# VHH binders against Probable aspartoacylase: the designs that were tried, part 9

Target 1, 295 residues: Probable aspartoacylase, of Acaryochloris marina (b0c2k7)
Amino acid sequence: MNTNHIRQVVIVGGTHGNERIGLYLVKKFNQDSSLLFRPNLTTNCLIGNPQACKENQRYIETDLNRCFIKADLDNHLLGRHEEKQAKVLHEQLGPKGNSENFLLDLHSTTANMGLTLILVNDHPFNLHLAAYLTHHNPQVRVYRWTQENQENAFVSSLCQLGFAIEVGPIPQGILLASLFKETETLIHQTLDYLEQVNRGASPPLPKTLTLFQHLEVVDYPKTSNGELAGMIHPQLQGRDYQPLNPGDPIFLTFEDQTLFYEGCSTVWPIFINEAAYYEKGIAMCLTHKQDISLK
Short names: E, the ipSAE of ESMFold2; O, the ipSAE of OpenDDE; V2, 0.75 times the mean of E and O plus 0.25 times the DockQ between their complexes.

## First folded at step 2 (VHH)

Design h2g (framework vhh_gocatamig_d2; at its last look DockQ between E and O 0.66; V2 from the best seeds 0.00; counts 0 for: pae E 11.6 > 2)
Fold by ESMFold2, look of step 2:
Order: C-alpha cells, then sequence, then structure tokens
Structure h2g (fold): chain B 295 residues (1-295), chain A 121 residues (1-121)
C-alpha cells in the first residue's frame, strides 16, 4: 500500500440542513475539538449549509450536494444560495480533486441504510480504508456510487481522499441517540486509521472488500400525467441491501396491484423509499453486490 | 449564465416531420444529461426523450420509433427529430439539463423557455 500524508481531515455536517446527526456531531466537535485529537493528524469541522441548517431544511434553493461540478464552481455567475455556498466550500477545501485533504461528509437517510460509506471514486486509499472499517465494524456497508463519463457533483468529490457517511433509518429533522453514537464511533475508527497513515504505519488489511456497486436508479410508477401511481411494495420496504430476485414484488399500486421486478438477474436495492428522493424520481438505487480484490 | 434556447417549433400536418434544436451555453455541455419535455394545455409536463452525457437514450412509450434524440457536443446542442407526428404531439417542448445519476433525468435544474409544436390539418 502506498502511504499518503494527509494534510488535514475535514468533517462536514449539515450539507443537508435537516440531516441533524451530522450537524450536531460537527457542533459537538466544534465546541470541544479535543474530542478529535490525534497527535499526528489535523482535523477540522465545517457546517456545509449553515442557512439550511438554521431553517431545518434540506436546502434553501437547490441541493448543495449537486453543486460541485468543477466548471460550475469556477462560474461566478451561478448565484443561487447553494451555488454560492459551494464556492465557499471549494475555497476552503479545494482545488477540487486534491489528494492532500481527507473529507468526510456526514449524511442521514430515512432509508434503512444502517452505516453506509458512499465512495465516489475508485482511489485505492479509499478502498483500503473501507476494507479496514468493514473489518473492524462489521455493520458497515460500502456503496460505490460511480458512473463512467460523469463527473461527480457531491461535496465529497472535492477531495480525492474520503467519502460520505450515510446513516439511517432516521426521520428528517430529528436526532436518534443510538445512531448518533454509532456514527461518532465510525468517525473515530476513521481517524484512528488516518493517524496510523500519517505516522507512516501500514495498517493490516483484509485481501478483499465486499461492496455494492451502483447500477441504476428506479423511479416510482407514475400516471400519464406524471402523478405518483404506486408505492414501494411492503415486502421490499426496509430491506435495503437484501437481494431482489427476478419476479419479486417491487411496487404496490393504489389499486392494490403488485408490480414485479423484471430484470434478468438479482440486484441489491438501497435508498429504498428515501424521502428526499421523491423530488429526484428515485424510488431506489439498484446495486450489484461484489467482492473486490485489494491486491 | 446558463442558457437553453429551443428552436424549430411550428405548425405541421399529421404525419409530418419536425426537428427541434436546443442551443446551450454557460456550462460544460458534455458533462450533463439533456432532455426534451413537453406540456400540452391542461396536462402536466412530461418527459419525451432524454440523453445522458455518455450518449444513452430514453423515450416515452408513445414516441418510441417516431422521435430520435441526439446531441452534438461540439455545437453544444441537443436535437429532437420528430417523425410521423400526431395531433397528440401538440405541446410546448422544453429543453432541460440535469445531473445524470444513471437515470439521467429526475434532477433537471435548468430549463429553456419552450418552443410550440402544433400538429393540425
Amino acid sequence: as target 1 above (295 residues)
Amino acid sequence: EVQLVESGGGLVQPGGSLTLSCAASGFTFSSYALAWYRQAPGKKRELVAGITSGGSTVYMDSVKGRFTISRDNAKNSVYLQMNSLRAEDTAVYYCARGYDILTGYSEFDYWGQGTLVTVSS
């Protein structure tokens, strides 16, 4: 494994203002930064969207977590609230794609995602860290949200090193103490790994990593007028990361008709019925469960 | 400033053809998905066709085989070739850009002003 020197770790909470676990972890750490202390590591915390956090809203004008396309960051004429905030974060954490900083972006979901690491690239450092975390915390799942020929627009894409942590299920706008503590533990496990790297250590790693590779998204069924025509089937609701086989139920219409998964092979749906994704036309994300060699 | 400017709308007889164009500026065109939507009076806006940054396409069922979406990244333009037009295709057609997370179309953040297509004898 090639060692990297991490200039700083940046923990971002409140990228979405109603995802309160990350926001309050950042507030906790800002109130007492000794909680994050490691002798060979510098760690800082930021609130991603302060105004949205103040209002307990996901965003003010547009989704901040879609505002980090490089060309848009450099376009000073893009002036919606979140476009301006993205430029502030870019100034603090950029240039986009740097490998000197490590970024953790803290998110919450109404979907039954447990503790999920969302990778936005294939950088070996991130894959090795994900393997370390899943080995030392078997509840952690790894979702690789990558698409060829498409620049990632998430906050976490500002840095080559790091990822988003997505925790759930939790309703929007509230806190859940057990999930808060589990997220805090995962942050400390991450910092422990990064501390070892900055000391020049080579943390032992398993040979393989099980991850869930993004395939595609599936929208809710819609009427000809574009209105919602059905819901996640009860047998699928809450079954994130569980197999969905050809012929399994996926939706239930308002007329009590079951719609079935028509694909040719088993997939692993996640973000099932995420509240924030209705506006995006995403009922679930389909993934392929696979083992990747860490060589 | 992000701009999407549609053109090519007009009056056409049933069975006729029309080509819509959308000229884009103010962003890196090749990095985004593009789509055509339409809205007839009294109906909600509906997706007609979309094309990802990688060139994959999607069509609503009623236009498959009649309409073709294409993009020209060198000209920052997206096109909709409409053949075998029917009265039901009468609508204002809008060009939109979005971020493509494999569905390609649910996250459209900028829209054109629209161009009217009227199919009538």
Scores: ipSAE 0.000, ipTM 0.401, lowest interface PAE 11.6, mean pLDDT 89
Fold by OpenDDE, look of step 2:
Structure h2g (fold): chain B 295 residues (1-295), chain A 121 residues (1-121)
Amino acid sequence: as target 1 above (295 residues)
Amino acid sequence: EVQLVESGGGLVQPGGSLTLSCAASGFTFSSYALAWYRQAPGKKRELVAGITSGGSTVYMDSVKGRFTISRDNAKNSVYLQMNSLRAEDTAVYYCARGYDILTGYSEFDYWGQGTLVTVSS
């Protein structure tokens, strides 16, 4: 893949139908394509799950952002709504593993994630771009979700180049002007970087990139019957990307008992109390803060 | 079409053993995590054991040391060896296909019809 020239950027909003910022950014840009114009770059915007967006639901039958395993994409017998839609998107954005597109996948979260770039691979181009973006906006954080021998099922995994933008906190189904504008700014900064690269420039980058490496997920306390038995502890609520130490409170039971983090080392929780993750059994994700050298 | 078909359930005495099997079809078996769930009368469905595409395993605490999950990619099958069975293990056991259990994401998108396991004297 030629990283010296990026031909096409694809921006996807509405992968989840009740995350409205991405949807309405795509709508805005489709109404006026001049807003994203760069002389040496083509940018297209599309809605990931139109039906879910219309219904203001995360999804219709299954999570679209879990439908992009290569084996599933190649399985024409799969007939759920989002499985079919994933194939449509794969046709447009793919092929997975050999796409030349740069892909931005826009998301929002009820968790206090701020402005987060989610990387699903270790491609140097993406790391450099992430460093560029974090340098220009120190509020931007980088979440790396990479695991050995594990294929990613996200739409962002269709393309080697690109990442997801995750912004929060924002309730499902609504818009916030501040996050809308900040997301738009990140998009423009990304396009500016790509344009510079296409012109043969090498934007100056910091020597190191701070990122948060995925470690594991933590579920809520459960009863023997599998029901919720507690909540995020008030001291942890909203403390995304802040250090959590062994012995720190993490949950509060309905009986007003405090449960503590029993890990062996400091971690940095994210997606704390994300509404969409209740059905997934995820109270938070744990990460390790890392500084990586950029070559 | 993705299909998961469980077998091996039945009546067993306390302390006995049973092996459940799940035959999978309609997808690249080796690429996915598999899991066994169970649902007892009046209780919610719960994860019993999971196995990643790479072979890593996870168990609920009450079955650790007694149950073993394994997979045979050549046969597109996942198994649950259950030893030292107890009355509280009585449930309908379900096979499920999942994603990213190595990362702790317990997401499963396809389920079998289940097989009944009854532990009674």
Scores: ipSAE 0.014, ipTM 0.274, lowest interface PAE 8.4, mean pLDDT 92
ESMFold2 (binder alone), look of step 2: mean pLDDT 82; pTM 0.826

Design h2z (framework vhh_7zox_3; at its last look DockQ between E and O 0.07; V2 from the best seeds 0.00; counts 0 for: pae E 20.5 > 2, placed apart)
Fold by OpenDDE, look of step 2:
Structure h2z (fold): chain B 295 residues (1-295), chain A 121 residues (1-121)
Amino acid sequence: as target 1 above (295 residues)
Amino acid sequence: DVQLVESGGGLVQPGGSLRLSCVASGFTFSSYAMGWVRQAPGKGLEWVSDITSGGSTGYADSVKGRFAISRDNAKNTLYLQMNRLKPEDTAVYYCARGYDILTGYSEFDYAGQGTQVTVSS
């Protein structure tokens, strides 16, 4: 893939139907395409799950952002709403593994994630772009979720180039002007970078990129029957991307018992108390803060 | 080294029950989501069920209400209780270690050698 020239950018909002910032950004840009104009770049905006968006639900039958495994995309027997929709998107944005599109997938979270780029691969172009964006906006965090020899199921995985943008905190189904504007700015900064590259420029980059590498997930305390037995500890709530040390409180039981982090080393939790992750049994994700040398 | 060893498979009549076990070693079992996948003859891998480190469970539509996944962290063991078995449940069942947190897809980085389950009259 020629990374010296990016011809097509695709912005997807509404992958989750109750994450409204991406949806309404896409609507705004579709109403006036001149807002995203760059001389050497074409940008298209799509709504990922229109039906879910209309209903202000995360999804209709299943999570769309889980439907992009290649084997599933090729399986005509899978007929749930989002499985069919995933095939439609694959036809437009794919083929998976051989797409030339640069893909931005817009999301929001109830967790205090701020502005987060979610990388699902180690493509140097994406790392350099992430470094560029973090340099221009120190608030931007980079979350890397990569697993060796494993296929990603995200819509963003349709394309080698690109990433997801995750912004929060924001309750489901609502809009916040501040996050809306910050996301819009981040999109423009991305397009500016791509335009510079297309013009043969080499934007100045820092020598290192700080990112948060996924380690594992932590569930809430549960009873033997699988019921919730506790909550995020008040001292941890909202402390996304802040260090959690061994012995620090992480949960509070309904009986007012404090549970402590029993890991052996400092970690950096993210997606703390994300509403959508209750059904997934995820109270938080643990990450390791790393400095990556850019080549 | 990560190891997963399945057991409990066999031949059973339709409507019968089986309980699969998976013993894990080489990693901190309690810190990982675990799951079961299966492969029927001539078909690809199919997700069956998973359980997070905290005990939250998920099931494929095809097995909901019939299968129950559980874990004993003290024994490093994953279980799958399979009731009201059907011929279409015939497959090799694999125990797998989960790692996916965002996709909602049960993705796994390690799997055992599998145990054969055959449902036939």
Scores: ipSAE 0.007, ipTM 0.242, lowest interface PAE 10.6, mean pLDDT 91
Fold by ESMFold2, look of step 2:
Structure h2z (fold): chain B 295 residues (1-295), chain A 121 residues (1-121)
Amino acid sequence: as target 1 above (295 residues)
Amino acid sequence: DVQLVESGGGLVQPGGSLRLSCVASGFTFSSYAMGWVRQAPGKGLEWVSDITSGGSTGYADSVKGRFAISRDNAKNTLYLQMNRLKPEDTAVYYCARGYDILTGYSEFDYAGQGTQVTVSS
């Protein structure tokens, strides 16, 4: 492991205000902090975007989970609601890139993502924890959302240690008890691992980790006027983490034309038809499934 | 050379309205994000509002529901409609140019000379 001690774990819920599972888990833990107690670990919770949570909206003015670029955190001219909130979180959890805190950012998705860990770096600690979690919870998938030479803007990028948990499918603005319970279990499995590390233990790990490495995003088909011209093909909808081979259907136009995947190699699409990503030009994220050595 | 020329400031009573304009020249206006920042006496700069090249808008909490930003790309002009003005809105208001990014700007690279808005009884 690359660290001997985690000073605190911070669990963030409600980074997006209409992702209610994370919000209500934080509320539950704040109402009864004994639920998180471990003698060798300090755990705190916070609500990422309180005003957006009050309104049951993803955000008030701009996406908080895009506000953590360091230059933007230092730029006093960026003063929209979420940009101000990002500075508050930076003061509480920063400096950006610290290794003293472990940050767990709770999200929900309308896409069929199950229990996904979203890694924003390659830190060996995070990879080892991801391997532990996938070993102990076979529903867990690991998505590494990194791009060469691009700074990550997510809340989770404030700390070197930690990641986001993304659970779905769930409609925006509601709760599902089964996903709530599964998410809570995953949080406890994470805390158990972290406490073992703080005691000086080395939990047994598999020798490899299967993960899905981000490749690129694909937008929906558009008309010449920039309007939506097609939809996720029925054969692809809901098949997150399944292979998409060259020549497989990918979109269906409103004129009943099938569009096909034209890449040269098999990819694994995820975040298929995520409701929040229409505004971002993302119909799906393409990934490469791979095994990595944990040595 | 890049120029941003603000106008429309003045003295108003609390509860009044003003419309600020910013005429841009020396660059392709339609390709840039634009915004308004303000500086109250003795204070630092405060972001007020912005608008992307595609027309998406953002507002500071202190002005949401009272101010409206807009742009007219054919006239290279940025506007700020300011309603229900309060004494706390007293400031020099600057028109600023930036780049489109998802969520906010990295930094504004040009600003105008500013126009004074004074709200007092």
Scores: ipSAE 0.000, ipTM 0.116, lowest interface PAE 20.5, mean pLDDT 88
ESMFold2 (binder alone), look of step 2: mean pLDDT 85; pTM 0.868

## First folded at step 4 (VHH)

Design a11T (from h2 with S108T; framework vhh_8h5u_2)
Fold by ESMFold2-Fast, scan of step 4:
Structure a11T (fold): chain B 295 residues (1-295), chain A 123 residues (1-123)
Amino acid sequence: as target 1 above (295 residues)
Amino acid sequence: EVQVVESGGGLVQPGGSLRLSCAASGFTFSSGSYAMGWYRQAPGNQHERVAIITSGGSTNYPDSVKGRFTISRDNAKNTGYLQMNSLKSEDTAVYYCARGYDILTGYTEFDYWGQGTQVTVSS
């Protein structure tokens, strides 16, 4: 018997307004809530940043997915568009850090991420669900994001249970029917697991979970005055989740010089050439592929 | 209003020293996992990082200022500082302080920026 009961599942789409798959899935489900019905589960959908979605932009004034620090949520003097919106979401989904609600945050990326679960905490429930999803769909990848001794600023951190789903590759501002349908299927698989939990069933779980543990961020090559000096190498473009070995090409300069990975061990790059990350100084995130034991 | 405000800029001779201050209002560094950073911009250059102090107090500097500049923070005064020693003509720039978050170990993002204070190193 499972004593862990999910009071509510909340699916958030359009946290970034130009990530259209999550937005239109939420619109579809809000138009016909019977599509998400499970007898022992309450599921609600909402749009994270309605104005950014209306304008088909990532954000209006600041990145919504950086506005969920508890001190900021409690600060009435923080009044930019996304800071106000974060407080609205906190009223609906909080208090921050609760474990009664399950939060699913839908995102899309120009990087070749396929179907990725982004875990921002190490809650056993999330690890077990990730293992279930990867077991039933081997194309699903799990990216583990750790923040040493720091509070997480992401909307997905409002609840202990849940994670972000990142899907790609897709250009900003458009829809792709195949990826839309694959994302919808993954949502239903997630809800099926949560329904079994609420029914008191114990879903059979794998003994291990393969995940990609965050190591570091790599920026694009820069000139001495801080200007962009190169591009993702053609041999690396779209090779998210594939091994990058010492000496493999990573960048091509505007002067046609190849730059090589100078690390000492094999890593697995992800979020390669993500369009939104140019403003953040992120060319890719490096990870280690590892297996963890599930009790 | 949430803001950071720089002060202490001015004209200084090569080899001289200046101490910049960054006064925070509308939030406190001790109430969240906030970092603070100093950036500079000279005409013709992009914004470059000068110093970061993380919420835990660790500091980071580029080679161009390492050993000459020191970042610090006084949480009781809600004020950050940049001590600049052995100033060179190349240090001439508008200096900006910013509130930040340690998103990942070794990666800090900034969300509230000051208006800047001019530092000119010349005779």
Scores: ipSAE 0.703, ipTM 0.878, lowest interface PAE 1.4, mean pLDDT 91

Design a5S (from h2 with D102S; framework vhh_8h5u_2)
Fold by ESMFold2-Fast, scan of step 4:
Structure a5S (fold): chain B 295 residues (1-295), chain A 123 residues (1-123)
Amino acid sequence: as target 1 above (295 residues)
Amino acid sequence: EVQVVESGGGLVQPGGSLRLSCAASGFTFSSGSYAMGWYRQAPGNQHERVAIITSGGSTNYPDSVKGRFTISRDNAKNTGYLQMNSLKSEDTAVYYCARGYSILTGYSEFDYWGQGTQVTVSS
């Protein structure tokens, strides 16, 4: 078990400017820092992309959440708005890959993701914390992206400790009070765990963690000309984290033809019909639901 | 100054071969976990993925070019390549190279695109 002392917790909101819950939580906490107070924990909040937030857009020139490759951070020739902003964040939160800081990156999605922790590494500390959070908040789901021999480009990769919190469903550019309050509660539960770690004690943990391991990306059906040819099937819409079986409906074409899932085994789709992912060629991410033993 | 620039396009006969180059400047492919991709666009069509190579050397091709096209890169020259064999009239398009990242297993995103190079397959 990792019992490292956390020097600082950093909560980032507004990495994408039209994901309003994280932005307004950070604004709330900066207005009254006593709300996040714990005697043995230092917590600071910041806005990832202030200009995108001001314009209520995902980004200005490029996606901030792709700008955190070490070689890009060190490259003074990369000068688009978000590339410059990433260098500012790196100066404040780096060096990249440190284990002294714990980083929460707050996001929201149009997909029915509920309360999702997005883990981009297998650090035991993050796995133990995810198990704690899922035990105390049964609504929490854990989505894991493990990439061998690949550097992660996300804000959350600046620190070894921490993860992204993805909440939905919510339209881009708006607030939803229930999700706002549920996200705030999840942040406090996270800080309570970190406070216990800094006191030299940790709560007892479950023996296993249920998580959804990334398998593959599925694109929308396309015409021979590369045009969009179909939509998420009505029977799949909003069924994030629910089983998708071979032969189940997956898409409906514009000609009212149903396309069926042709995989060989049951999978669990997530990020279904996410608005920002149309430009990325992502209709959904397929996952395996699995239980892992905690070390 | 960060850019990728295509070269090697031109007119070629059906069944012929052509090699495209993608020269990077202002960054090096070996200094980060960068992917490189080739895309094409014919008049009236959306752009289509042709080939991707990841930082680890894994390659991906659509069925339309699989077995005929080969993507590679030379880190010492900071240049990517697309070897095109057994060319067909349907391969006529503007070909673009791009720098990107392998975000998820089997999935890459691209953020710096070249201006394109014209490939015309005609007798």
Scores: ipSAE 0.702, ipTM 0.873, lowest interface PAE 1.5, mean pLDDT 91

Design a6L (from h2 with I103L; framework vhh_8h5u_2)
Fold by ESMFold2-Fast, scan of step 4:
Structure a6L (fold): chain B 295 residues (1-295), chain A 123 residues (1-123)
Amino acid sequence: as target 1 above (295 residues)
Amino acid sequence: EVQVVESGGGLVQPGGSLRLSCAASGFTFSSGSYAMGWYRQAPGNQHERVAIITSGGSTNYPDSVKGRFTISRDNAKNTGYLQMNSLKSEDTAVYYCARGYDLLTGYSEFDYWGQGTQVTVSS
């Protein structure tokens, strides 16, 4: 029986300031903390990047969600706005890699990601909770962003327990009531699980978890001068989590030429045409759909 | 102050060689999962990747420089290098070094950039 007592649940919204659903959920919960009450949980909410939220921008100087490398957190010479903010969050939620706190990091995306859990580690607790959530909410998808012997830079990596919740599709800077309500429901389902764990109960779990394992990043086609040369193909747009087969259309050039997927096997693309990822050279992430056994 | 500073640029004839250096200060490459990259920009162009070395030491090059350029890093000196051989007129650009993060195998992001060093390949 693996029974953990969660000391504190922390819900972070507004890690990116133009991802409004997480921000306004945190504001709602801070205005009336009774909405998240569970007798055996202590739940707190905070805004990750208040200045970016105030300006309705992703970040001010650098991406906050890349500032959580331990060496950077310990480096007092890193003094950009988000680097300073990361040190504040580290003081509140750390030390990095603790198992005392459970951390939810709320994000939204222009990609058709639905309700996605982004797992940055293989902790059994997180896998079991993901299985619980997908069983009770079949629209939930699980994206595993793990790599051996590599430190994760995301705010969600501050704690061993927890993950990011990515919701979409939604344009940057706006709210969408249906997605807001679906995200709030998912938060409550998560808290219900954690409450049961803290009471010493073992919630029933499915035998398997379906997840999408990260394989590789694909960039947009570029000219010899490094300029954008094409767009996501109309037949691929919005088909996140759907199979992409060898020979399927992937890009359309500005000269109306179709480029085809040249891989040797079926993959499942996600984060298709994410607006913030143009600056990062990401047109999509390719994944493999896997069923894993739970024990 | 956290910074990376390029040196070693200059004028070279076609077929010649240059070695660029990237001196890091205010952080150490060996203290985290840091990548280091070299990028170049010719007038009117976007930044083009020319070489990446990951925290684990694996290297990546685009076809345009593969076999001619070699990226390396000396952790004891906290300095990265770009050895450029068989230089062509098309290699003329301002060369930038950058500190980055290895997020996944085969994918790094960069956020601390140097001021650049000019490389001119002409007769």
Scores: ipSAE 0.688, ipTM 0.872, lowest interface PAE 1.5, mean pLDDT 91

Design a7F (from h2 with L104F; framework vhh_8h5u_2)
Fold by ESMFold2-Fast, scan of step 4:
Order: sequence, then structure tokens, then C-alpha cells
Structure a7F (fold): chain B 295 residues (1-295), chain A 123 residues (1-123)
Amino acid sequence: as target 1 above (295 residues)
Amino acid sequence: EVQVVESGGGLVQPGGSLRLSCAASGFTFSSGSYAMGWYRQAPGNQHERVAIITSGGSTNYPDSVKGRFTISRDNAKNTGYLQMNSLKSEDTAVYYCARGYDIFTGYSEFDYWGQGTQVTVSS
């Protein structure tokens, strides 16, 4: 790791305007910045998509969390609402790929994701922090997806350090006090780790990290004309991060037929039945549960 | 200003061939990790994926067109192509080109769509 000091922590809420926990945490912290104070950290909060937050919508014209490709950020001809907003955020948090800032991007989901850290890179700092957080907060799960030679389009990809925090289950457009408080606690645990790093202290870390590695996307059953033909099976609904074995029920058709998981090995589904993903052809993401060594 | 524009559609007999072109303007495919896709829509049907080429050049096809259709991209001309061989009456549709991103291995999302070009296969 070549990171000895974190210059700035940036917490972004409301990247999607109907994901209200992140928005209201940012508003709370901006109203009283002393709540996040640590003597060796500078922490700032931003609202990612203020207009979408005002309208309580995921986005206005396009998904902000797809607007952060470097070539798009540099392209003055891309002028949709979220494309312009991404350029504003890039001015504040960039240049893209820097290690100067630590970035937390706050999200919520209708899926039973609990408290999830979404890692889009294998930076050792992020892996060590994820291990710290899972050790101190057993509710935390780590979802990893990384690909060589493919640029990530998400807000969280603006900085090498940091990740997205995805919390659920929660309907879009509302708040749940328990998830709000659990998310706030996770943010403070993250800041405590970064404070220790900036003091030159070596935080005590586990030797291994359990994470869920992305494998593939599964779509809903479709008719021959492309229409929805089935639903998440009742026995799978809400079983995010739980094992799905070959032969287990996965879908129920509108004709009351059970469809079974036909894979050859056990997998761990997540983002099960996420409302925003119906338009994207995602019924769930399949993962492998694995332990990695941190040494 | 940023757009993709299809061309090359038309009327063809069963067993015939057509080559569709997708010209990009206001961005370049080679400047970012962009995917390109071809989709089609027949009357009364949903949008169906026909072919995807990823930023790295890997291709993906549904079984309905695999072996008959080939997607390609010429980065120097900033143009994508769909070569359609052994055309069938069920291939009759409006064909759309799109610019997109590789989100995961085997999964891409698309954000800029052309207006479409009509392909009619009949005798």
C-alpha cells in the first residue's frame, strides 16, 4: 500500500434521488459538521444529484451513476442533466483515478442487501478497510466486481480509495430509521479507521476477508415477444447472500410453474428483485462467496 | 450532437444478405471503454438484443442469430457494422444501433440509441 495519509474524505448522498437515506445523512452532516469531526481528517459531504433528490426520482434524464467515463467527462457535447452534473462532481473530486480523496457513495436498494460495501477495484487499502469494517460490524457484507481493461462508469470510480455503501431492503422514496442509524454507524466506523491511518497508527486487521465475487447477471423469464413471464420465487425472495443450490426454486411463472436453478454449483444471489433493475434486465446478480488473504 | 445513425436497411429475399452501418458522431468508440450493440423491434414485440461488441472487442449473440449475423467495429472510421446472412422472414424488424458500457463481464447497458433502419425479409 502506498497510502500513508488521507487528505480528504468525501461522502456523496443522493446520487440517485429516490434513495433517501444517503440524502438525509448528507443533509444532517452539512447542518452540523461537528458530528463527523476527527482532528486528523477533513470530511466533506455532497449531494450527487440535487434535482433528482428534489423530485424524489432516481434521475432526471439519465442515470448519474453511468456518467463517469473519462471520455464522457471530457466531452463538452454531452449535455443531458446528469452528464453536466457529473462534470461538476469531477471538478470537485477529480481528476478521475486519483488517490488524494477517499470517496463514499451512499445508495439504498429494495433488495435485502443489509449493509453492503461495493468494491470496484482491488486496491489493498480498500480491502484492508473492508476487513476492518466486517470485523467490527458483522452485518456488513462485501460485494466485489472488478474487470481488467474496462473502465468503471460509477461515481465511486472517481477515486482509487473508497467504495459504495448499499443499504436495504427499503422501498424507493422513503426513510427507515433503523437502516438510517445503521448506515450512520458504518460511516463513523469508516472515519475511525481513516483517523487511525492519518495518526500513523496501524489498525488491527483480520488476516482474511470474506467477500462475494461477482459471477453473472440473471434476467427474469421472458415470453417470445420479450415480455415479463415470471417473478422471483417466494422461497428466494429476500434471501440475498444466502446459498442457492442447483435444483432450488428461482422463479415462479404467471402460469404457476416453478423454475429451478440449473447451475452446476452453489452460488450466492444478491440484488434479488431490485425495482430499478427491471428496466435493466436484472433479476439478480450471482456471486461466489470466498475468503481472501490480506497478507 | 452526440448520436449514432443507422443505414443499410432495405428489402431482401429469404436467404439473402444485408450489411447495416452505425455511424457515431460527437464521440469516438476508441476514446473510452464503450460497447456497441444492435437491437431490433418487430411490430408487437419488445426490443430484442441482436449483437453486442464490447470495448475489448469480444462479441455476443443470442441463439436466434448466432452463426448468421456478425457484429464488427472500425474505430478509425468510428463506425460499427452488422453483417446479416441467411436472412429469414422472422428477421423482419426495425434495427437499432446503440452506444453503451460494459458494466460486468457478459452484461452491458446502453444510453445513446439511433432512430432505426427498417429491414424487410419477404419473397
Scores: ipSAE 0.708, ipTM 0.875, lowest interface PAE 1.4, mean pLDDT 91

Design a7M (from h2 with L104M; framework vhh_8h5u_2)
Fold by ESMFold2-Fast, scan of step 4:
Structure a7M (fold): chain B 295 residues (1-295), chain A 123 residues (1-123)
Amino acid sequence: as target 1 above (295 residues)
Amino acid sequence: EVQVVESGGGLVQPGGSLRLSCAASGFTFSSGSYAMGWYRQAPGNQHERVAIITSGGSTNYPDSVKGRFTISRDNAKNTGYLQMNSLKSEDTAVYYCARGYDIMTGYSEFDYWGQGTQVTVSS
């Protein structure tokens, strides 16, 4: 169901401390809140992981963006830095799963993701907003994954409404003015939609939404000893959201052997060669490109 | 406080069997969408995944142990298990259990690790 009024929009930057665009957008907006003003919206910005931001690191002890399982939020024995920070954010933005707040979680990536909306639920409001944003900005892409009977651990799951915005490619720890400005524009387009909703207006929407549905994670080739054995193939590097066909090259080993995609059908890889994902065993995420009907 | 602790390691002859236990404290496996995994590390090797059981009970194994090893979980005892049959010298390693999350279909991440238990397969 659609919501008829949003109490508060919350923009979170610096959930990962070395993803600088979101951090500095939040700092900019906190210095001059008039920049985000809309008469029928209350918009607040906050820094997800202040200590990680101060140190220009992804996290201090554990990934903040895995700390939002309700049982963990309720568990006073979980006391690592990010687990404590998650409880602070839950107190401010919760209860988990509310529909009163709209949450934007700002991220950046070394992968060629452009401007990506990451949807972790199928709420009609989020799908309609994603369609609005892709219609007004064709550079925007929508990545979706949902699981039956599975709770999401991400900060964006604190609220039913909202999503993560992932921008790239950008090296960790730096700013890039063009992506910074494009992200700021996307935030304003999002707020314009929410303002119209709060006024009781019905923004015109396209009949369909193109999105990229998560299928599976692919790891790098490994030796028998578990060590890295290869790299993203030069013909695949930076080709996020482009078709990958059975038999197309995916990896180049250190011995110059090409490894080929052995799947049975065409897929669309994303998060290709993301620097933070080497520790996670993710070389890329494979997706299906889908058009869904909007009523 | 929040931890998983392995037990049941030891010396076993080739072709033998061994059951490892993973006792959780400070949380319960049934209270959240928690996965449990078993990993091993032999001298000179990186950590290798041995078995995963998802919050919904689905299991996954690499080809090296498929058909020989079985992962299970007893939520009432808050304990996970790894049943190892037809053990080979190549299975000699320190075995670690971990608490994790089912992030997306086919992918789990692990955040709380035990200290490990030694399994030695030798005559």
Scores: ipSAE 0.713, ipTM 0.880, lowest interface PAE 1.4, mean pLDDT 91

